# Designs tried in a protein design chat: VH-VL binders against Probable molybdenum cofactor guanylyltransferase (mobA). Part 5

Target 1, 202 residues: Probable molybdenum cofactor guanylyltransferase (mobA), of Natronomonas pharaonis (q3irt2)
Amino acid sequence: MGERTGVIVAGGQSTRMGDVDKTVVDVAGVPLVRRVANRLLAVVDHLVVNCRRDQQERLAAALEGLSPTFAVDEVPDRGPTAGIMTGLSTVETPYAAVVAADMPYLDPELLEYLFERADSHDAAVPRPEEWFEPLHAVYRPEPMAEACAEALEAADARIITPLSSLDHIVIERDAIVEHGSLRSFESVDTPEDLERARERLS

## First folded at step 1 (VH-VL)

Design l05 (framework fv_lecanemab)
Fold by ESMFold2-Fast, scan of step 1:
Structure l05 (fold): chain C 202 residues (1-202), chain A 120 residues (1-120), chain B 112 residues (1-112)
Amino acid sequence: as target 1 above (202 residues)
Amino acid sequence: EVQLVESGGGLVQPGGSLRLSCSASGFTFSSYEMHWVRQAPGKGLEWVAYISSSGSTKYYGDTVKGRFTISRDNAKNSLFLQMSSLRAEDTAVYYCARKYSSGWPYFDYWGQGTTVTVSS
Amino acid sequence: DVVMTQSPLSLPVTPGAPASISCRSSQSLLHSRGYNYLEWYLQKPGQSPKLLIYLGSNRASGVPDRFSGSGSGTDFTLRISRVEAEDVGIYYCMQALQTPWTFGPGTKLEIK
């Protein structure tokens, strides 16, 4: 396969847990973001981390040895569309997987399938339930980054807006289950989720 | 083949104690959260107790809290429920059930159940 | 604690007819990224419960296509497109969002 990039979107409000940056919180001896990165690197050749400026030093420490490229948000808290745009703008490979920083059960088999399905399209986006999972998808970097930029210029931060302008394919629930695990979409959002992840990954 | 086999049920007097066991085979027991669920005669399902895959986290239903203790021995693929201060309302079939620790948590396998009767 | 209710509690059905069971929760079961922590179980007479549906709408392995789950938040439905004799039993919904985990009271499906 050609070279692949993985982009971890770590700079959003969803990565805050009280006054704690949950991306670097310990999960059974390994920082949350490093668990995501380790799983992602089973499938990709290059790692890009989209983050806020205040997170960069902590993330560099958590990802030591993995040679991440940082794509820092100049204006923080603009939502996932802005994070995807910033992350993908740094990518130089034909395709990139974009994942959230809080998905410690990320399934490499499912990601491999998404890369295969994205071939010759602008995006492969899973829809396991009612919602698209844009932070668990494979994109052509330039078309997606440009679509995100146009949506932000129009003050429309909804991820569906850039997707609707792209040649995207939808990966429905049945295909996801056949080629991977639905647990791939499970995120750590609460202290209870964190406790559960610590037990499962110990 | 996944199997969960409960044992230890029987007749016990009010105020008595009883220890239930669940023997697991056919899977990596240490990778699964385990639960006890009971069903009184002619009644619905009632969740009783939870134990994490490592055994460090435990939760109990309000009706049994302070009286029942869940534990596990991963080296022996065994789950336990120590019941004390038993009451007539604890009369039920007790099921052992697993939930996958590294996947979405749902009860994919249940044992056949063991009957506990609390009667004078 | 999250209280689960089901309707109807008794459901007599003619073989081949469709059937539906409603489940309501006292609190929203919608959590991370649109997932509903709602499960459906079937207990056939004299048997242990079996998983039918997890995360609101996902069929468990081996469950026939005639079973489907739908709904979000506090209102959920289990549907059987064509009831067969083997579907007789008690159906339970369950919330898996928070401790203590709670089951609905059960719906007894019987052939008329």
Scores: ipSAE 0.000, ipTM 0.484, lowest interface PAE 10.4, mean pLDDT 86

Design l06 (framework fv_lecanemab)
Fold by ESMFold2-Fast, scan of step 1:
Structure l06 (fold): chain C 202 residues (1-202), chain A 118 residues (1-118), chain B 112 residues (1-112)
Amino acid sequence: as target 1 above (202 residues)
Amino acid sequence: EVQLVESGGGLVQPGGSLRLSCSASGFTFRSYGMHWVRQAPGKGLEWVAYISSGGSTIYYGDTVKGRFTISRDNAKNSLFLQMSSLRAEDTAVYYCARGYLKYGMDVWGQGTTVTVSS
Amino acid sequence: DVVMTQSPLSLPVTPGAPASISCRSSQSLVYSNGNTYLEWYLQKPGQSPKLLIYKVSNRDSGVPDRFSGSGSGTDFTLRISRVEAEDVGIYYCMQGTHWPYTFGPGTKLEIK
């Protein structure tokens, strides 16, 4: 497969933790988003960060040295469908991985597998339990960005709507555990999650 | 070979209807948004309509809204423009074009001529 | 609707000379993702339009590097560093940021 892009969705569902932006919160000496970016860059050549405008300076500082391209949402808090659309609209490679900014255990081996499975399809989307993981998937940028724009313009921001219109392959639990770690999907959402991450990554 | 071929143009009376078709080949048609663009004799380009890759998002230019209907059949790699209540002002060469916002309209057909005259 | 204007509307140039075409929009063309969807198209006599530039400054495949696009917000320029005979035709700017998409009136480039 050709060159790859990784898109981190930092503004869409990455909400503030208490009075701080959790994407730049310290996890054992390294900002949360930088842990995600470091793992993502093990398998991709280009980094795109989707974020709110008020986050851009903090994210640029956290990701210094990694040369991210920023894809800023002009209207904040439109949800992950809008964040995916905004991020993927800047991508110029045949495929891109889309990941959330709060996944510090992101597994490069699993991402590699998703790129392999996405070949000849519009998307490879994992389903480790009942629900799809659209912020841990590989997409053809144009079809997915178009499907997301279509859903938003129809006032349907649910991520399942664009997925339903695409030629997507579903990666079920058995394939996931064979090719990577289920911890890849683990996000930092609570103070308890943060303490656990600090303990594990110290 | 990536190509788009329009058909269905012709002479129609004011108030009449006409259906244009555009056949796509050499690329994955279902993955691209599609446009209709027209050009009146000796005039500039006018954007007419857009349909998303899945077919659920549709936009029209103000001059044709309510009179024209864009549709697609991804299984047949075909794009359509159903034109009704035709006016002399609709006389133009009609092009189909492939594109998304970031790529622009990077592939165009040869055009099909629609003449609305009594 | 967003109104697009171009200047000049007629551009006679000597072969090998540089040429510049200006395009202005009635509203900012910055999209919600931070990108600006301003495109340039060339229509040669008797032919279909061809994409030259997308997103202000990106050349389409096969477009020579003597063509360059620049600008931001509402003010954009297409520049040809050395005009060749094959460059004759009508140049259109177009905005794809706001629905409906709108074209400029076109600039006719002629060799004198």
Scores: ipSAE 0.007, ipTM 0.471, lowest interface PAE 13.8, mean pLDDT 86

Design l07 (framework fv_lecanemab)
Fold by ESMFold2-Fast, scan of step 1:
Structure l07 (fold): chain C 202 residues (1-202), chain A 123 residues (1-123), chain B 112 residues (1-112)
Amino acid sequence: as target 1 above (202 residues)
Amino acid sequence: EVQLVESGGGLVQPGGSLRLSCSASGFTFSSYWMHWVRQAPGKGLEWVAYISSSGSTIYYGDTVKGRFTISRDNAKNSLFLQMSSLRAEDTAVYYCARDRTYYDFWSGHFDYWGQGTTVTVSS
Amino acid sequence: DVVMTQSPLSLPVTPGAPASISCRSSQSLLHSNGKNYLEWYLQKPGQSPKLLIYLGSNRASGVPDRFSGSGSGTDFTLRISRVEAEDVGIYYCMQALQTPLTFGPGTKLEIK
């Protein structure tokens, strides 16, 4: 496939844990977002971080040495469809993986498989349980960004809307289990999740 | 305390088979990619094979491809190397090594090595 | 495959003297992320190899500061500012940029 980009979506409300920006919290000596970036960079050549402007300085500090390109949301808190659009709009490679900033067990093997399955399609989106995981998927940047822009213009922020308009393939649970770990989709959402991650990654 | 302990080495005749094991303790084995690296007597290090954390991604060095099979059992914290069609040039100390980089990309690769197990292929 | 070479292959040194080992790769080890995927390992007599330097110049945990790594692209150097008796062994560079991972032939450091 050639060169690959990884986009970390860090700007949403889900990255907040009370008064703390979850993306830069320490997980066994390494910031949460850096654990995600380290795993992502095992399979991609370029790093893009979608974020709110108020996060940029601390994200730059957490990702020091990784040369991230920041894709800042002009209007914050518009949901994952807007974050994906903003992030993918800066991508110059044929395909990009889009991942959430709070997935410290992100499996590079599964991401590699998603890139392979996305070839010649607009997207490869996993469905490990009932719901699609759009923040753990591989996309053709331009078609996906355009579909997201159209959905937002229509005031429909649901990610299923742009996906429905694209040539996407679904990676079902059986294929995921064969090619990676279901833990790849595990996010840190609560203080209990954070303590579990600290114990596992220490 | 991280430990890797290899076993299964020994003397075997050319054309024979042998299975090496590596028992891991002191860390979450299922989260790490694992490698086999060998060293012939008086020679340098040669990378042999790797296996991903889930076991689905596997790669072999050209010298062993088609003859060796790497596998793992995460429930038993064990890594294996099944060797077949053994040749005199396979005589070496075989090390299992933990790969830190897939867990922490900005670290070194082999942060822990086992003690090695000796394989001698001779008639 | 990326071919790794080292010079010298044999390095006798006087205790307390400095030592330098060169490592060259057949292809650039500089990734687009700005990092050189070059590691150094030390194998002491009768022991398993141990990680010494990673990403060209970073010392692994517990490695004395008399060890330093430098270089970029295809030309790398490991330096020991003052050689001690415990430093005897074989030093290997390894490229970690692409599979298969490849080691240099090793440099045997001996006390004169």
Scores: ipSAE 0.000, ipTM 0.447, lowest interface PAE 17.5, mean pLDDT 86

Design l08 (framework fv_lecanemab)
Fold by ESMFold2-Fast, scan of step 1:
Structure l08 (fold): chain C 202 residues (1-202), chain A 120 residues (1-120), chain B 112 residues (1-112)
Amino acid sequence: as target 1 above (202 residues)
Amino acid sequence: EVQLVESGGGLVQPGGSLRLSCSASGFTFSTYGMHWVRQAPGKGLEWVAYISSSGSTIYYGDTVKGRFTISRDNAKNSLFLQMSSLRAEDTAVYYCARLPGYKYYYMDVWGQGTTVTVSS
Amino acid sequence: DVVMTQSPLSLPVTPGAPASISCRSSQSLLHSNGYTYLEWYLQKPGQSPKLLIYLGSYRASGVPDRFSGSGSGTDFTLRISRVEAEDVGIYYCMQALQTPHTFGPGTKLEIK
């Protein structure tokens, strides 16, 4: 397939845990976002981090040594569709994986499978249960960024809207289980999730 | 004002067909997923079908799978339910309802309902 | 399919008194993403259903703070801190964890 990029979407309100930026909280000695980046870099060559401007310095510190390219949201808090658009707009490779900043169990084997399935399509998006996981998917950068831009011009655009306009492959639960761990989709959203992650990753 | 208005209900014989419509106004219809939910006389609610904002993802309840087809026309702000091989147990008030987000599937706005009676 | 049950089926309440409705699912509604895919709807006489609670405990827009949802796993409760005349109707819980989405049988709240 050639060179690959990984995009971490870190700029949304979901990355806040009270007054704390969740992306840089310590998980058994390693910041949350760095655990995601380390797993992502097992299968990609380039790292892009989509973030708010106020996060950039903290994220640069957490990701020191990994040479991330920052894709800063000019208008903050526009949701994941805007984050995906901003992140993918900086990508120079034929395909990119897009993942959320709060998925510390990200499975490199599953990501490898998604890159394989995306070949010759605009996207490979997993559906482990009832809903799609567009922040755990592989995209052709330009078609997806363009679809996201179109969706953002419509009021109340949801993340599924740009995906639906593309030539996409759905990766169903059975294929996911055969090629990776369902835990790959598990995010740290609550303090209880954080304690569980600290226990599992220590 | 956000509104959903159903139409197309009526009396139909067993084995017949009927097409329901739902007209949306007051919001950008093309960005919302849509549901059909029904309620038989004196009974509870039963989920019937779902269609994503673009129309590419569709789910059906087990009782209607293979007989009903959900579709939408975003240019006309309209949702449809094509019903075939109708049975007496399909007699119900049919509601359309919108889904505000792709992850949650909750129904924040509902139409007034349209009545379908399947009888000889 | 996930089976939903409710109790009581009929709930007569004095105006201003609190009320509680229980909902039980045949399997856990807690997703690996940490959200509980349980919703509560109210259908007033002659009207369409209205969303009250989503994701177990989040109040829908415009819903008074006297309504609250709680519970986890398979056992859920809808509470009304002080019942008003306008609250009369049938209350349904619903699971949205998997298709087909399934509703409880409903609880009829009546004023004494």
Scores: ipSAE 0.000, ipTM 0.448, lowest interface PAE 13.3, mean pLDDT 85

Design l09 (framework fv_lecanemab)
Fold by ESMFold2-Fast, scan of step 1:
Structure l09 (fold): chain C 202 residues (1-202), chain A 119 residues (1-119), chain B 112 residues (1-112)
Amino acid sequence: as target 1 above (202 residues)
Amino acid sequence: EVQLVESGGGLVQPGGSLRLSCSASGFTFSSYAMHWVRQAPGKGLEWVAYISSSGRTIYYGDTVKGRFTISRDNAKNSLFLQMSSLRAEDTAVYYCARGIAARPYFDYWGQGTTVTVSS
Amino acid sequence: DVVMTQSPLSLPVTPGAPASISCRSSQSLLHSTGYNYLEWYLQKPGQSPKLLIYLGSNRASGVPDRFSGSGSGTDFTLRISRVEAEDVGIYYCMQSLQTPYTFGPGTKLEIK
């Protein structure tokens, strides 16, 4: 198949803002996760949402009309390696973009570039600053899911561990700036980030 | 039913220019990378150019770099190849082909359009 | 650039007989995932090329099971178990591992 899948990782501690599930928080009339999904669907054919069981109904409501496939974590808060593994395990396309649920400025042009750079490799992972962005990357589903499973079995939840076992290409800052916006990596983490997003997307 | 239909070929003098078009139907054109592949009379296949689904990434074969420009219009389901500084060696049938970015092979081809560069 | 070569370049075959075509690449086409980025195309007289085999050994949709692809790394073979009249044409291998994508010179299969 020539089809692409997008995986939104919506579970985990980072999607909580106090007692509030930030993935469904309103950003200028549209839930946060819906903004991510809308931008992701500009470049992919199928939508998978990795989430906790307790948030599935809220996410289904926020994503109504988009026909998402849910990849539910039975054990919550095991970190991004576990979320990536669970999400990618449901994917049947040759490549999938994996993004975080809290990135409302996700740049479809940058994602398109990542799919192109991932061609003939197991992964294309951007490094806009000093750290890798594993929740803003394109992966071959089976090799990555297997590498994540092996790392978790060895009690090593660091994302660098599965990446080190794969043929991955690093997309450095200069290439990112040439092909998209650095704002693509900006996440909503604080109430101040949320107010900024509401102003920008009004 | 996937269809790719090329047009714009013809006879042109050396040093001239010509624009080829490819009209796509039967699939979501904006989701696929596209290619141009050519074949000189009695010769083999030569890959000419690539354009990503968004149009942002473009690659050319060494023989056409600086002379040909690939572009697309996703709203019109159309692919283009602007050819300039044409040489006798550019005489060929030009095929539009659909690529799979995740599996880089050509699963559908058009019927081709003939470009003849001659005085 | 990856250079592709084919052998033989001309292949006369009696109907019903088996046929095989060899393809070699100047660099390994085997990816770390175990896939070989090698395709076979058939161009019948007066027609556009059609995908026959992808990723070394997978038959494209609608391709008869008498066609098979094998090999790994730099050495690949296309086999036809029983050649039929409709199989006449030029067979091309292609590497899709890296740009620029490159084709072999082609093998002309003809009936004796």
Scores: ipSAE 0.007, ipTM 0.438, lowest interface PAE 14.8, mean pLDDT 85

Design l10 (framework fv_lecanemab)
Fold by ESMFold2-Fast, scan of step 1:
Structure l10 (fold): chain C 202 residues (1-202), chain A 118 residues (1-118), chain B 112 residues (1-112)
Amino acid sequence: as target 1 above (202 residues)
Amino acid sequence: EVQLVESGGGLVQPGGSLRLSCSASGFTFSSYGMHWVRQAPGKGLEWVAYISSSGSTIYYGDTVKGRFTISRDNAKNSLFLQMSSLRAEDTAVYYCTRSYYRDAFDIWGQGTTVTVSS
Amino acid sequence: DVVMTQSPLSLPVTPGAPASISCRSSQSLLHRNGYNYLEWYLQKPGQSPKLLIYLGSNRASGVPDRFSGSGSGTDFTLRISRVEAEDVGIYYCMQGLQTPYTFGPGTKLEIK
């Protein structure tokens, strides 16, 4: 059996809750990022956390006991393509799942399916609606990281740009529904989302 | 060379029907979502319709729902807009455009003119 | 529906001067995947629209570096550092976040 890594992308998009880093916000007794990590670790062997340097200490506290490897962004706020690149550049397993830090309903069964579909390909990326979910996908680390680096060097932020250079599989809505929950893609972005998550996960 | 070419525009009577076509070349047509966007004389741009790469997802602008039908034929690299119950307000230049999962309308055709007049 | 507004609607500029166009959306255009689904298009007289900026701040292929896009959420700006005669036309912002997709009313840039 091959070993697997899970990469949590925590930089940038998770800092909109005033002065509070939402990745460490308490959700019914457990920090948001730890709920993501716990679900991810049901299907992976190693944990990598991509983050800004100013987040590292509080993320280490929230993930105490899980032995995360940190992949710190040298230049913050470069978007998800840069976060994926930085996170995947530290991975040593044949495949890695990349997920966002704010998805508390992350479905391990869906992630298992994505690993199966990625086999023999460079990526398996879900498309539950019209948008790709690049922060809920499985990648071959080196080809994807290199493709992301080339896209960033060319000043092309579209996730389709690195994907188009790779042997990627798109996982459409019907396959997602058959193998997991669409709630897996639900993120906590607003105070209302946070209250809803606290109610559901209490 | 990536290219989109519209055809099928013309003069049509109110209440009439017309079918627009868009021919794609220079790229893998079946990998891209396609859109129709229109522009009335002297007015701004108005999004009309979308069809996903496979044809399974279709969206319409509020002004054309129930009257227009978007379709595609990936084997022939062609996009269509079947227009029925045409009104004077539908008079416009109609452009076909491509997108990849909403990234942008990066390629536009030259447009085909539809005039609805008695 | 997401309502898009632009300011100014008419922008006369002296050659070589900078120009700035504002675009506002009635709802945030930031998707959970981290991208702002805001594009800028230029329609030159007698031509089809041309993509200038996508995902808020990224220049399309072939677009000169004197064009830049900035902003996030509901407030966006298109800047031209030095306006040239070839830049004359109507500039539209557009949201691609949700259907129906909507364009701003357009800003007409003219050389004086």
Scores: ipSAE 0.013, ipTM 0.596, lowest interface PAE 7.8, mean pLDDT 87

Design m01 (framework fv_modakafusp)
Fold by ESMFold2-Fast, scan of step 1:
Structure m01 (fold): chain C 202 residues (1-202), chain A 120 residues (1-120), chain B 107 residues (1-107)
Amino acid sequence: as target 1 above (202 residues)
Amino acid sequence: EVQLVQSGAEVKKPGATVKISCKVSGYTFTDYYMNWVQQAPGKGLEWMGWINPNSGGTDVAEKFQGRVTITADTSTDTAYMELSSLRSEDTAVYYCARGRYSSGWYFDYWGQGTTVTVSS
Amino acid sequence: DIQMTQSPSSLSASVGDRVTITCKASQSISRYVDWYQQKPGKAPKLLIYAASSLQSGVPSRFSGSGSGTDFTFTISSLQPEDIATYYCQQSYSTPYTFGGGTKVEIK
């Protein structure tokens, strides 16, 4: 079995709830990002956290004892394509799972399945509904990081652009349901979502 | 039933200050952001800023920085938008709108609007 | 700031026609576009959020699609009550910005 890395994309607009960094918000005694990291570490050997520089100290505290490697964005708020590129550029394993920092129900069994399906391909990307979930996918780090860099250089930060240039496998809804939970894609976006997560995870 | 009820129309002179209220009911005020949107006569929609009533944190569009103050009173479930140093160009309808995040931010409920006329 | 360029500025169509409105963002905004309907003298009403999600209570003839920089809003069969101005809005980052609006009229 080869070594695996998990990359948490924690920098960017979607990790803010107003002036609050939601990645470190308490969810039933455990910071949101730590719940994601704990679930991710069930299937990976190494943890990388992509973040803004202003988040690094808070994230280090939230992830105390997990030995994360930080991949800091030099220019913040460039969107998820830039975050994926920065995170994957630090990865040394053949494959890495890339997940968002706000998915507290992340399903390790689904991630395991994505690693299996990615074998011999550049990526395994789920499509549970209409859209791809690029922040819940497994990638070969170098091909994906390079494709993201090329897309950003062309001023096209759409995630479909780097995916279209790669040998990627699409994991459709039926396969997702057979191998994991659709709840894996559920994110904490609102205070209402946060209270629901606190109730569910208490 | 969710309702956002705004204060009535205002007529102001140039240089004056106007303060518009948006009283909410039917939901927990501190669970959602409140946005303010300006619409000049015959023109489109322009976002002014928002407040997180739970923290009091605000963000204001650059065009309105220095002139707009957004506040929230959690004891009365009321958001306020105060616009100072009024000019004729500020003649507009002002809306409050509730910000909800679910797969992205969006404004699911809007106040009825408050007309502000700035005239000499 | 992210600029939203909406086209056309106005259109006229017949009842039952398919109506299409487009928005282009000045940078990639993933799926984070919302669509609003505004009738004369009234507040805007949310129809579509996150590019393609239909708001509760909104008729199924309204739909949205797109990702990145290019977004489309469609009315599959125009009804008389659909006479309004329609606005796209990016919800990717503050300051939130709206398109210039599309006035839909029946011919």
Scores: ipSAE 0.000, ipTM 0.437, lowest interface PAE 17.8, mean pLDDT 87

Design m02 (framework fv_modakafusp)
Fold by ESMFold2-Fast, scan of step 1:
Structure m02 (fold): chain C 202 residues (1-202), chain A 123 residues (1-123), chain B 107 residues (1-107)
Amino acid sequence: as target 1 above (202 residues)
Amino acid sequence: EVQLVQSGAEVKKPGATVKISCKVSGYTFTDYYMNWVQQAPGKGLEWMGWINPNSGGTNYAEKFQGRVTITADTSTDTAYMELSSLRSEDTAVYYCARDYYKSSGYYYGMDVWGQGTTVTVSS
Amino acid sequence: DIQMTQSPSSLSASVGDRVTITCKASQDISNYLNWYQQKPGKAPKLLIYDASNLETGVPSRFSGSGSGTDFTFTISSLQPEDIATYYCQQYDNLPRTFGGGTKVEIK
C-alpha cells in the first residue's frame, strides 16, 4: 500500500489538565503521548509530532527510541488547523493519519480502514456521533496542508473549512463500528478520564 | 459565497401541512448538518430538529415529534421541513441553519442561517 | 433536556456602557456554549463559540467566559448597532437548547 506517516498533533491547548501538560502524563507506566504513538506505529512507517517549542524537550524524552520528526509551530496556540498544516507540511508519503495526542485507545484496525477508504480521495474523516473527528483522520498531506493555509490566511480557524474544500469521504458510525472500536475516539480530558485510563491500560 | 435561501411566506388553515425549503450554495451540502429553528412572534428561538444530509439521519425535539419531518435532496442541495396538523401556535418564523462541526475539543456553532420563512396559521 | 436560563430578560444601557449578560445551564455542559445576536427582522448571527472564542469578523468589544454551568457574555462599550436580542445556546447534547434571550436597548 506504500509508505505511511502518522502525525500526532500535541501543540493544542488540550495538552493541559489544570497546570499539568497531559501529553506526558503517566498512564500506567507509559506517557499518554507514547501510548498514542505506539498504537499509531502499528499501522504507519514514519512518526511526525506537531508541537509547541516549549514542549519539544519533554516530548522527545517521552518518545525516546521511536525516532520522531518534530514539526514545531512557528506561532504557538493557533489551534488544530495550524497544527495539522505544520505537521502535514513535513510529510512526503502519499497519505498520513492525523491523530490527537490524548487518545490512548487509538484503534490500529480502524486506522487501517481509514487508510483504505482514503485511497483515491484527499481525505477520509470519521463521524462517529454528530461531529467530524479531523484529529483522527487520514489525509493526502499536500492538498490538506494547502487548504489549511488558505483557511488561516482568511482568518478562519474552523477545521471544517479546509476539509470541506477537499475531495473527502465521511465515514459514518455504522462503518466505524463494523471496522473498529468507538473507544478509538475517547480522549483523556479530566482527572477521572485519567484514572479510568490507568485502570484500563494497567 | 455561502448562502442558505428559504422559500417564501405561507398562510395556512388549522389542520393543514406546510413544507418549507432551504436551498444551499457555496459549500458541500453533505458536510454540514442542517438545523431547523422556530421563533414565534416576540418569542425566543426553539430548536425543532436536524438532518445529516449525507446519511438522511434525523433527530427531532419532543415538542414537534410526530408532526415534523425533515428531509434532504442531495441532487438539488435542498433541505426541507414539513410540519403537519398546523395549529395557531405554529405561527412563527422558521429558520434553517447549518451546523458547524464540533471536533476533538474544537467547537463551533450555527454559523450560517437562512433568511427565515414566515408561516401564519389563521382561520 | 438541558435548560438554559438567561438573565436579565431585558436591559437598557447608554452608548459606551459595559453590558453583561449571564447564562446558566441546568447541568454541566463544559464549554459547549455559543452566543448569538439577533437584530429585529433578521436571522441570528453567531458571535461567540466554544464559550469564549470570537467568530471571525466580530468586533473585539464582544467577549464570552465561563465553563460548566455558569457563563457570561460582555459588551465592553455598547454601540448603537449593538441593540439586539442576545441568545446563549448549548451543544453538549440533543436537543439543542437556547436561553430565553436578553433584549438590549439603548436608553
Scores: ipSAE 0.012, ipTM 0.564, lowest interface PAE 8.6, mean pLDDT 87

